# VH-VL binders against Non-structural maintenance of chromosomes element 1 (nse1), part 15

Target 1, 232 residues: Non-structural maintenance of chromosomes element 1 (nse1), of Schizosaccharomyces pombe (q53ek2)
Amino acid sequence: MEKERQDGLSDKHKFILQYIMCRTAGVDNEQVRELVQEQYGETATVEDVINELNNSLHNFDFKIKRVQDQLDGRLTLHFQNLSGDPVSQMATPYPPVQIELMRKIIEWIMKCDDYQYSLTTLQIQKLSRKEMGLAPSVIESHLHTFERDGWLRQREGIWTFTNHALAELDAYLHNEYESNLYECNACREIVIAGYVCDCGYCLHVYCCKHLAHVNCINCNTPWANATVIGRW

## First folded at step 23 (VH-VL; from m4 with light chain S96E)

Design r5
Fold by ESMFold2, look of step 23:
Structure r5 (fold): chain C 232 residues (1-232), chain A 125 residues (1-125), chain B 110 residues (1-110)
Amino acid sequence: as target 1 above (232 residues)
Amino acid sequence: QVQLQQSGPRLVRPSQTLSLTCAISGDSVSSDSAAWSWIRQSPSRGLEWLGRTYYRHKWYNYYAVSVKSRITVNPDTSRNQFTLQLNSVTPEDTALYYCARGYQYGSGSYPFDYWGQGTLVTVSS
Amino acid sequence: QSALTQPASVSGSPGQSITISCTGTSSDVGAWNYVSWYQQHPDKAPKVLLYDVSNRPSGVSSRFSGSKSGNTASLTISGLQAEDQADYHCSSYTTEYTLVFGGGTKLTVL
């Protein structure tokens, strides 16, 4: 039997919150759904539990954000601190030089040419030497730390934001890089993996799966001709 | 749990403005997972979606073509509610009006999972 | 008149399967796979049965299934039960991200 809610959170709600908080890089929505069903019964809805948690968290400048992967659509849940500077929140355990590097990497990703929204290890090393005077071995150490801590991901030496970083940086990217942003016309989230038509209509890779035909919805030109955003 | 409570007049004269309010409890009108719609139902038209407002880094508004020139849907974050204003009403606007929450399950659609209690609005002389 | 075409009524006996169609255009049903189905009992607000053509929210029976081909979406109810007697509505997003409903189908369970 669940304890009666008096201050907005039951013991079961607190358990779910702690489960999410302890997984700093985010937690699979389906894992939380299974846990909710175990704690509340088979008909319980993860969406309602998260909404109730967010009602209680709002007054403390926290929330749980649901993020959809831009490639495969898998949902993850991320605990966020809404107060203060998002980059400082991401980099709290780091020395000032690593915080500065993180700000520069964000800038370099957002401003990179050819819609790539990603950088190779060599590009980061060259830009860091030129703009910050940092040795390549220092950069490799810092990139390892950012990857370990769930802020950046790489595939074959190509680095970009994790879903966790996108969730934390959402407001920062909108405020600081508005002219460099693409947003998905279906879900309104930032696009770093997707397509943009010459007319400006933009979709995530996953959101394109909901198109019923092969042309751009806005201008009716072939969607196959759209410019690829990101490297994936 | 989410609850939508409607308020507003049941009788409106032709040419006046119909104004309805939907108060939200258990969610925020600025929720990044929700969209807030007005829908009406009549024997002659069935269900008719009128318009939607929602917040994603900024406010987005969409309106049905049939009412686009006469409708405004406004969020009010301070009172956690949203309103319908439909100008220049005629007897053809007589209907049962619902507010509804659309919930984003992980795509660009917002199926309606919570509805207000409904307000039967009559437009007559 | 409704933007999406549904049959006005359909009937079936307990245990049978029935299908309700929802036909639109290339600017709505044929543009996105954002088709939803709602069940409405008398004097109650509609309840979502399916979204995005075929996805069931938690708590919706697996007897309800959906499909789409071209400009036509379909709701299938298998193993009809007395409580399935209700009105059924389809909806679709348009190319302008607005929403349109069908005219509704009254299902009678004999």
Scores: ipSAE 0.581, ipTM 0.829, lowest interface PAE 2.6, mean pLDDT 89
Fold by ESMFold2, fold request of step 25:
Structure r5 (fold): chain C 232 residues (1-232), chain A 125 residues (1-125), chain B 110 residues (1-110)
Amino acid sequence: as target 1 above (232 residues)
Amino acid sequence: QVQLQQSGPRLVRPSQTLSLTCAISGDSVSSDSAAWSWIRQSPSRGLEWLGRTYYRHKWYNYYAVSVKSRITVNPDTSRNQFTLQLNSVTPEDTALYYCARGYQYGSGSYPFDYWGQGTLVTVSS
Amino acid sequence: QSALTQPASVSGSPGQSITISCTGTSSDVGAWNYVSWYQQHPDKAPKVLLYDVSNRPSGVSSRFSGSKSGNTASLTISGLQAEDQADYHCSSYTTEYTLVFGGGTKLTVL
């Protein structure tokens, strides 16, 4: 017992870590908070336990990242591998053609017209046929796999990144798609659901709830005129 | 557990540069959940936030208008610390200086949950 | 940069409720809901009580609550206790994403 605590990963820490690792698409921060309180007592904080885990994980190029949902602000925790190519890490169990499709879907989402940062099933099918020669039925199978595995989400046939994908792809998107990318001026995270003013000031849907002004903070024009980013 | 340990001179002559260091243990200066600030306190001015540095995908810095022409806050990832540099000090800069961690609970604000022990800096002569 | 205005002192008897106001401008308190409150006992660093107007960090008593209307935020302490005797500071982010503190309020528990 003493030896395990000297490694910085007690049995209770390992239990929390395994709980998060087994939920590869992410886990609700409040579920982990309840678990931490059950394991360590009611005064223990999830923030402290996650910090302690991250201090140990850093030595192995791993991290638990906290992600805020862009619509409702709900926090989730995601286990990440910081080494290597993020797309390859996302798609480790997939055959090469499916990895190539994921890279293309990322490109197509980031280069969407009209600030949509999302694609319909039909758009993906058309682009896949044009650029990869893939049949529509093949695409539907691959999309189902990406949704099941927590990389993409859809609503009424409109596909975009999950919070899990955003966490894994953060560096990749900044490096490869900087000119196509919006960042929230409040929290500095990538925006795929939010608003952008004509002057460029940008906020997530949730971060706007903290704005007390009716006008843009940066240029003082009506915020109601801001362009919608994403589809929700 | 996060701890902030301050170091630096306690006496500084007018017109010189005040330099203070805050060493971080239990967290990283490049943590994507934290921001790192210097705050000072005096009987005449109360609490005064001076500046902040933090990392998301690049370094961001913000400085109080009152000291912006004289201040720099620098992170040092290799030593896991951040420093305050305040140029051209006067006796009005005499204060108790704190470093503090701001923690992001899921918004764009960074309320201060951990503070250094404080360093009383006197500017005189 | 404008300072936030707090009453210099307030007092109350044990068991009572008291409020402390923090008034700024449309460029700080009125710009964001990023208002925080800190409690400071003598010779100690401040301790955060509330953030983003009304949220309590873990370990802060539910006797502390907050609200905001326009350019004025308020801290309410219910069930006043002797240990609540301290200085109380508000802070707010500005439109420039800098931070300003109020002048502080000394609470005396009678």
Scores: ipSAE 0.647, ipTM 0.846, lowest interface PAE 2.0, mean pLDDT 89
Fold by ESMFold2 at other seeds, fold request of step 25:
Structure r5 (fold): chain C 232 residues (1-232), chain A 125 residues (1-125), chain B 110 residues (1-110)
Amino acid sequence: as target 1 above (232 residues)
Amino acid sequence: QVQLQQSGPRLVRPSQTLSLTCAISGDSVSSDSAAWSWIRQSPSRGLEWLGRTYYRHKWYNYYAVSVKSRITVNPDTSRNQFTLQLNSVTPEDTALYYCARGYQYGSGSYPFDYWGQGTLVTVSS
Amino acid sequence: QSALTQPASVSGSPGQSITISCTGTSSDVGAWNYVSWYQQHPDKAPKVLLYDVSNRPSGVSSRFSGSKSGNTASLTISGLQAEDQADYHCSSYTTEYTLVFGGGTKLTVL
């Protein structure tokens, strides 16, 4: 028999919740699906268990957000605290200098030219010196910390947001960077890797894979001419 | 588990407004994984999707071209429900009306995994 | 008349494979790979079998498969069983992100 329920959740639901919470940078949806099937049987769905958890979490200003990767469509699950300032939630263990640097990196990514939504290490170092007076070695240390903690990712020195950061910053980016923001016309999520037509129709890289039409479905110009968003 | 409970009139006069309500239990009308639709079915028309409402940073609404001038689908977060209003009905609007939850498994589509019990609405004078 | 064309009926014997077609236009089936298939038994609401052309939700038998080429999507039911006797509906998203259904296909299991 299952242990006595305390918040309307079974002990198995609480185990799944703890599994997700302990993986602060997010957890693969398929790993949670396998765990759900191990706990409840092969007919149980991760979608139903997450939905039931969210019904309980809503009253405490928490939720589990499902995020789709903009390139390959892989789904991850992220535990969120909705009651605080998003940047404060990201930066709780950091000294004030690191918090301010994170706010600046967010600004610089959102305002960078040519639809890049990413910055090189050198660009961050140059901007940090100009706007914050920070030495390059200090920046490298802070970027390492942000990467290890799952807020930024990089490839060959090109830095951008992780899916975890996008989930946490969603409301902040919409409120503070509305004029710099592109949203996918298929899934309505922020685009930092995708395409935008001259008419403004915008799709993630992954969402574009579902487009069977060779032209933009909004203005009928060739989709091949769309502007690339992001560096991927 | 998710359940959709419909309510509303079964008989409506021509030219009036058809109003149906779909109460949601086990999910939120503002869920970021769901979209909420009205669908009707008749022998002559088969299944006909009428409209959808869902929340992603703001409310989005889409309506079938055949009813776009007459339809409104409204969410109500305080009551956790959504409604159909179809103005200026005619006997051709006689059908079995369903509300349905669409669930986002992949990008952009919302296949219907939960349906209300159905409400047979007759439009006649 | 529905926006998507399906055969009015199909039949097959137990153990056979059958295929139901769903033909639209470049503004729906040909615009997105957002094609779904639903099974409906008498006096019941439809149940999703496939979404995004070929993906099965949890609990749907692997006997159901889907494909799409151009403006035509197809549902294939392998190893036909008596319980498969039902109506089958396709749906597709349009270029305006609205949804259209096919007219439905009655499957009879002989």
Scores: ipSAE 0.704, ipTM 0.859, lowest interface PAE 1.5, mean pLDDT 89
Fold by ESMFold2 at other seeds, look of step 23:
Structure r5 (fold): chain C 232 residues (1-232), chain A 125 residues (1-125), chain B 110 residues (1-110)
Amino acid sequence: as target 1 above (232 residues)
Amino acid sequence: QVQLQQSGPRLVRPSQTLSLTCAISGDSVSSDSAAWSWIRQSPSRGLEWLGRTYYRHKWYNYYAVSVKSRITVNPDTSRNQFTLQLNSVTPEDTALYYCARGYQYGSGSYPFDYWGQGTLVTVSS
Amino acid sequence: QSALTQPASVSGSPGQSITISCTGTSSDVGAWNYVSWYQQHPDKAPKVLLYDVSNRPSGVSSRFSGSKSGNTASLTISGLQAEDQADYHCSSYTTEYTLVFGGGTKLTVL
C-alpha cells in the first residue's frame, strides 16, 4: 500500500531519495535507474522520479544534481544542500585546520598558472608549509582523508576535485574564482578536464566527442591546436 | 508530469509587438536540465525555431538570425513561465506558435520533449 | 527557404524501409552531432524520434534509426506502418548554438 502524497512525495519516492542521500560521494545513475525500475516497473524512468523529487526538495533548499564525468560521460547523482557555505558543509566533520587547508587547496587548484587544475602532493606540501606552516606528514594524512571522504581524487600523486566536490562547490567556484574558470560551451559546466581554443571556446573531453567540425566552431582555427585543460 | 500552457493574443496588428506566455507545470524554468524555446510553424516556412532561454549558473539566450533584431525570450522565475516578445510584426509573422521544453539527456543538445498546445497568431489589419 | 534541405515527400508501402535525408552545411549539420528528428501528425505538435543523430528516447520504436555523414543526416524507417504517415522534420544546432529546422518531408504510406 502506497502512503498518501501529503508532502508531495510517495513512500517509493522517499526510498529512492534515502538511497541517494546515504551515498554522499554520489551514486551511479544506472544503479538508481535499476532501483526505480524495481520499485515502479520497467517502463519507469529515473529522469521522471528525480524531477518529481527535485520539485519537492526545492522547497527545503535541497536538490539532486546529475553530474556527467568530464572524461567518460558516466552519470552520477548527488544530493546537494543549496543553503549555507558549501566549503563548511563539505568539511563539517573536520577540525578548523582541515577546513582552512581545504579552502587553500581550492584556491591553489583554481589559481594554477598552466591550465592544470591539479596539484602534485609535493606542490601541496610546499604551499602548505609556506602559507600554513604545516608539516609534510600532516598534509599527507589530510590528503588521504579528503580522498577517503570523496572530496579530492589523485592519480600518481596528482590531486584534483572529484565530481562530488565540483557539484558541491559549483556556486562557490563561480562566486570566488569567476576569472579563473573555464566553462564547457556544450554543457555549461566547469571544465577541469578538456580543451580550450586560443579564442576561449572550451569543451570537456567527453563533450568534445559531439564536435564534428575539424576547426574551432567559434574562430575556425584548427581544433587540434587547442590547449589541454587538466591532467588526465 | 510536465505541462506547458500557452496564453496570449490571436490577432495582432502590423507594427505591434507580439507577446506570448508559456506557463510551466511540473518543472522549473530555471531547471539545470532544461532549455525553453519558442517555435513557429506556417505552411510556407514549416517549423522555424525562434529562440531559447535557459539557466546554467547564469541565463543564456540564443535567437534565430532571421528574427534576432526583433525578438526577446524572457524567463520569469517568480511565475514559473517564459515569454516571447516579437517586435514590429508583419503579416509574414502569421503562424502557429509553440513553446517547448528541450531536455538535456546528458549532452549539450536539448531535444524537444514537451510542447505547448499552440497559439495561432494572425497579423493583419 | 529552410536552412536544411529535406525532400518534400517520400512514399513507401507497408513493410518497406525508407530513408529521409537532411542536408545542411559545415556550420550546422557538419558542426555538431546534435541532429534531431521529429514526427508530426496532422494538427498535432511534433514528437521527438531521435536526438544526437541516432539516440532514441524511451518509447520510440527501434524501427526508427539515424545516421550522419559529413553535412547530411538520415532518418531510416523500417517496416513501414500506416501510422507512420506524417510529416518528418530534422533539426540541427549551428556553430552559434542556435537551431535550424529542415523544410519537412511528407511521408505517405501506400
Scores: ipSAE 0.679, ipTM 0.839, lowest interface PAE 1.3, mean pLDDT 89

Design r5
Fold by ESMFold2 at other seeds, fold request of step 25:
Structure r5 (fold): chain C 232 residues (1-232), chain A 125 residues (1-125), chain B 110 residues (1-110)
Amino acid sequence: as target 1 above (232 residues)
Amino acid sequence: QVQLQQSGPRLVRPSQTLSLTCAISGDSVSSDSAAWSWIRQSPSRGLEWLGRTYYRHKWYNYYAVSVKSRITVNPDTSRNQFTLQLNSVTPEDTALYYCARGYQYGSGSYPFDYWGQGTLVTVSS
Amino acid sequence: QSALTQPASVSGSPGQSITISCTGTSSDVGAWNYVSWYQQHPDKAPKVLLYDVSNRPSGVSSRFSGSKSGNTASLTISGLQAEDQADYHCSSYTTEYTLVFGGGTKLTVL
């Protein structure tokens, strides 16, 4: 290891930071691992480089957060601003009506019936008309913008948070929607794709793959009877 | 890089409290990717995990059943350290004590990737 | 005594493959796939080789592989080298999300 890495941030560390910052919706951990190995050698770890960056960034209320996909376990790295209102920080380039729409979509997702944590395009259009007076075509435009910018994702017209949005909103969701959220008992992160047992024990889809028992760890009820969280 | 520096006594009398400190550099005790453990090693018992503390929107603590009535692991965010307190020690608590960082690679487990230098503690009259 | 059972010792010649077992119960090895393996050279702290049964952290040789069936996990070291001579420890999470270690296995490279 070169001395600059051990004594502080080097030009190589700054290059890694810039690579992550330029990908505001997140970057695959494997891509960063390959870059770290190219810059520092095959035995260098992404974990050590990110940790060194975070030690420097913390004084400026920034961090790089590693996020695991709730379905397939893929890891991504996200540059975060820890200061201020997360929704306002997410939506800085948007006019006020789009910021308000984002706050409403967050509310509607978190308060969905039947553990869905997702909304159809039609549901968003109807709620937006009723609560904000917005036309359906305007909503379609805003949803495309939120998808383009990495805040929402959809499959077949079913919209929910991206991993980037979950990372940015983590504190906001805990503060404003504590009674509406589930946390994974394995990794302690918010669950929008997973399972919850009647006893309250909850796992992400991916974290559940690490459960070797057929029954809930906590209450010994068959895990097959757990309620599905999310639409995936 | 992450480094763990231990401090504390090498000799403790039976029935007293063993208190050890682990100072963290290069990471935060409240890191959302880490958990902080105390582990001891003796010829008769091998490696023995004692307890873990970590922060995820609140502090979580887990303690080995063998010591759960006597142990406390306390984080200190202002000093960026965590401590072990083991009450009512006996000669069976004589061991090499390590603090360790558990790192979450992407699951609910925290394998230990950084260890302190170790503190040999003897419990004797 | 340890909560997980490992053989006390194992030996092999350079270039061979060896396997170290780690047997627990349905309340630990059989509950989660949160099984890890550590290598410990004399007078040093342990070093993680595998986590979650078979995953290697960056910088660990692909010669180390792991598997699990029921209540037994296994570490396999292929292409045995002199530097592999060390103690090897398994660990597992329990149903209470606590952690238990095996008693350790001394590997001798002949």
Scores: ipSAE 0.590, ipTM 0.813, lowest interface PAE 2.1, mean pLDDT 88
Fold by ESMFold2, fold request of step 25:
Structure r5 (fold): chain C 232 residues (1-232), chain A 125 residues (1-125), chain B 110 residues (1-110)
Amino acid sequence: as target 1 above (232 residues)
Amino acid sequence: QVQLQQSGPRLVRPSQTLSLTCAISGDSVSSDSAAWSWIRQSPSRGLEWLGRTYYRHKWYNYYAVSVKSRITVNPDTSRNQFTLQLNSVTPEDTALYYCARGYQYGSGSYPFDYWGQGTLVTVSS
Amino acid sequence: QSALTQPASVSGSPGQSITISCTGTSSDVGAWNYVSWYQQHPDKAPKVLLYDVSNRPSGVSSRFSGSKSGNTASLTISGLQAEDQADYHCSSYTTEYTLVFGGGTKLTVL
């Protein structure tokens, strides 16, 4: 009798999917791995369960995306809605002016001319006053909301994208900012924390830990001379 | 559960093109966590990686230097498969051919976690 | 001639530890820490044991460990068991992001 195993597998898949969906800013891959092993046995792999979920989700324009943190390499899983405009999807509960602020923050981060891919609170306040006429107190409130909802993160008043935002914006950033972005030569993902050589060879902070060479492997100049991308 | 099913001829004449197909079940050829390779094995040469195709916002291809002038690895998203074409074969191309999925566990490498059943190809007149 | 050099054979007794070397160049083993090890039993496809020098995929025994120094990577199998008798292959990424294999090592468990 195979029916009970398939019914249990279907219910177990729904449980895993619900676990990931309820954590809208992403969930640690290792937490899901432990849950898969509890539900399916010690030899079950999270990779296979996620693939099976994605096969079912494909027809509904959803997917579960795995994202690697650019600094420490931690993997997180993110449930995505692939329908429509990704910026509008990110900002669905927000009024139009706040959606436009999010579009502007994306633009200001991506069009940096100093490799920082981040903005201070003061920079956001100055740019939003100049380009949108918004008061600084309004900006503080909006930034708090973006942080609460998992779209932006800050460290010491320096704001940048979360891993969740990078996952949601991936296609948008490639389409709208292709000349402004760097991609990692190891994993092919967008770099906002990493290194770039004068020759253009680029690595995330974490991916660089796998480089066993003291020089850039593309042009052989010292890797120590590479330009830092991001503030980390 | 991921499965790779190979198909293609077992006998090819010298100077012809070797064409093999790898059908994928349980994953997508355009998966953003996978890369798709052809690898061959012979007693005289051991394992030889031939080439890889994978999708990250666009398609990437890498080919072993030993075959790069004669090889193409093509994804087919509509059939969820990928193919090997190796032109101008010689008896040195006689080998057991595998397709394999490389999986990205969290770095820039793609260790092979699923393999096809293998296809023994003989190149002889 | 294989791109990476491995010993042709190694033997050991049950319970013993053995080490298999994999030597390349600064353009492969010495360029990245993207070195993997595969176990292959007769008439079977290879199975990944280690990736990125020392990482074990889910389900691989902790008896398998790896290290790398310069252009040489090593696989160590502790507590040898009869089922460890197999061929072992190393692989490395190159500076061109292509991949090369070693010639393989036949492990005999006495």
Scores: ipSAE 0.660, ipTM 0.844, lowest interface PAE 1.8, mean pLDDT 89

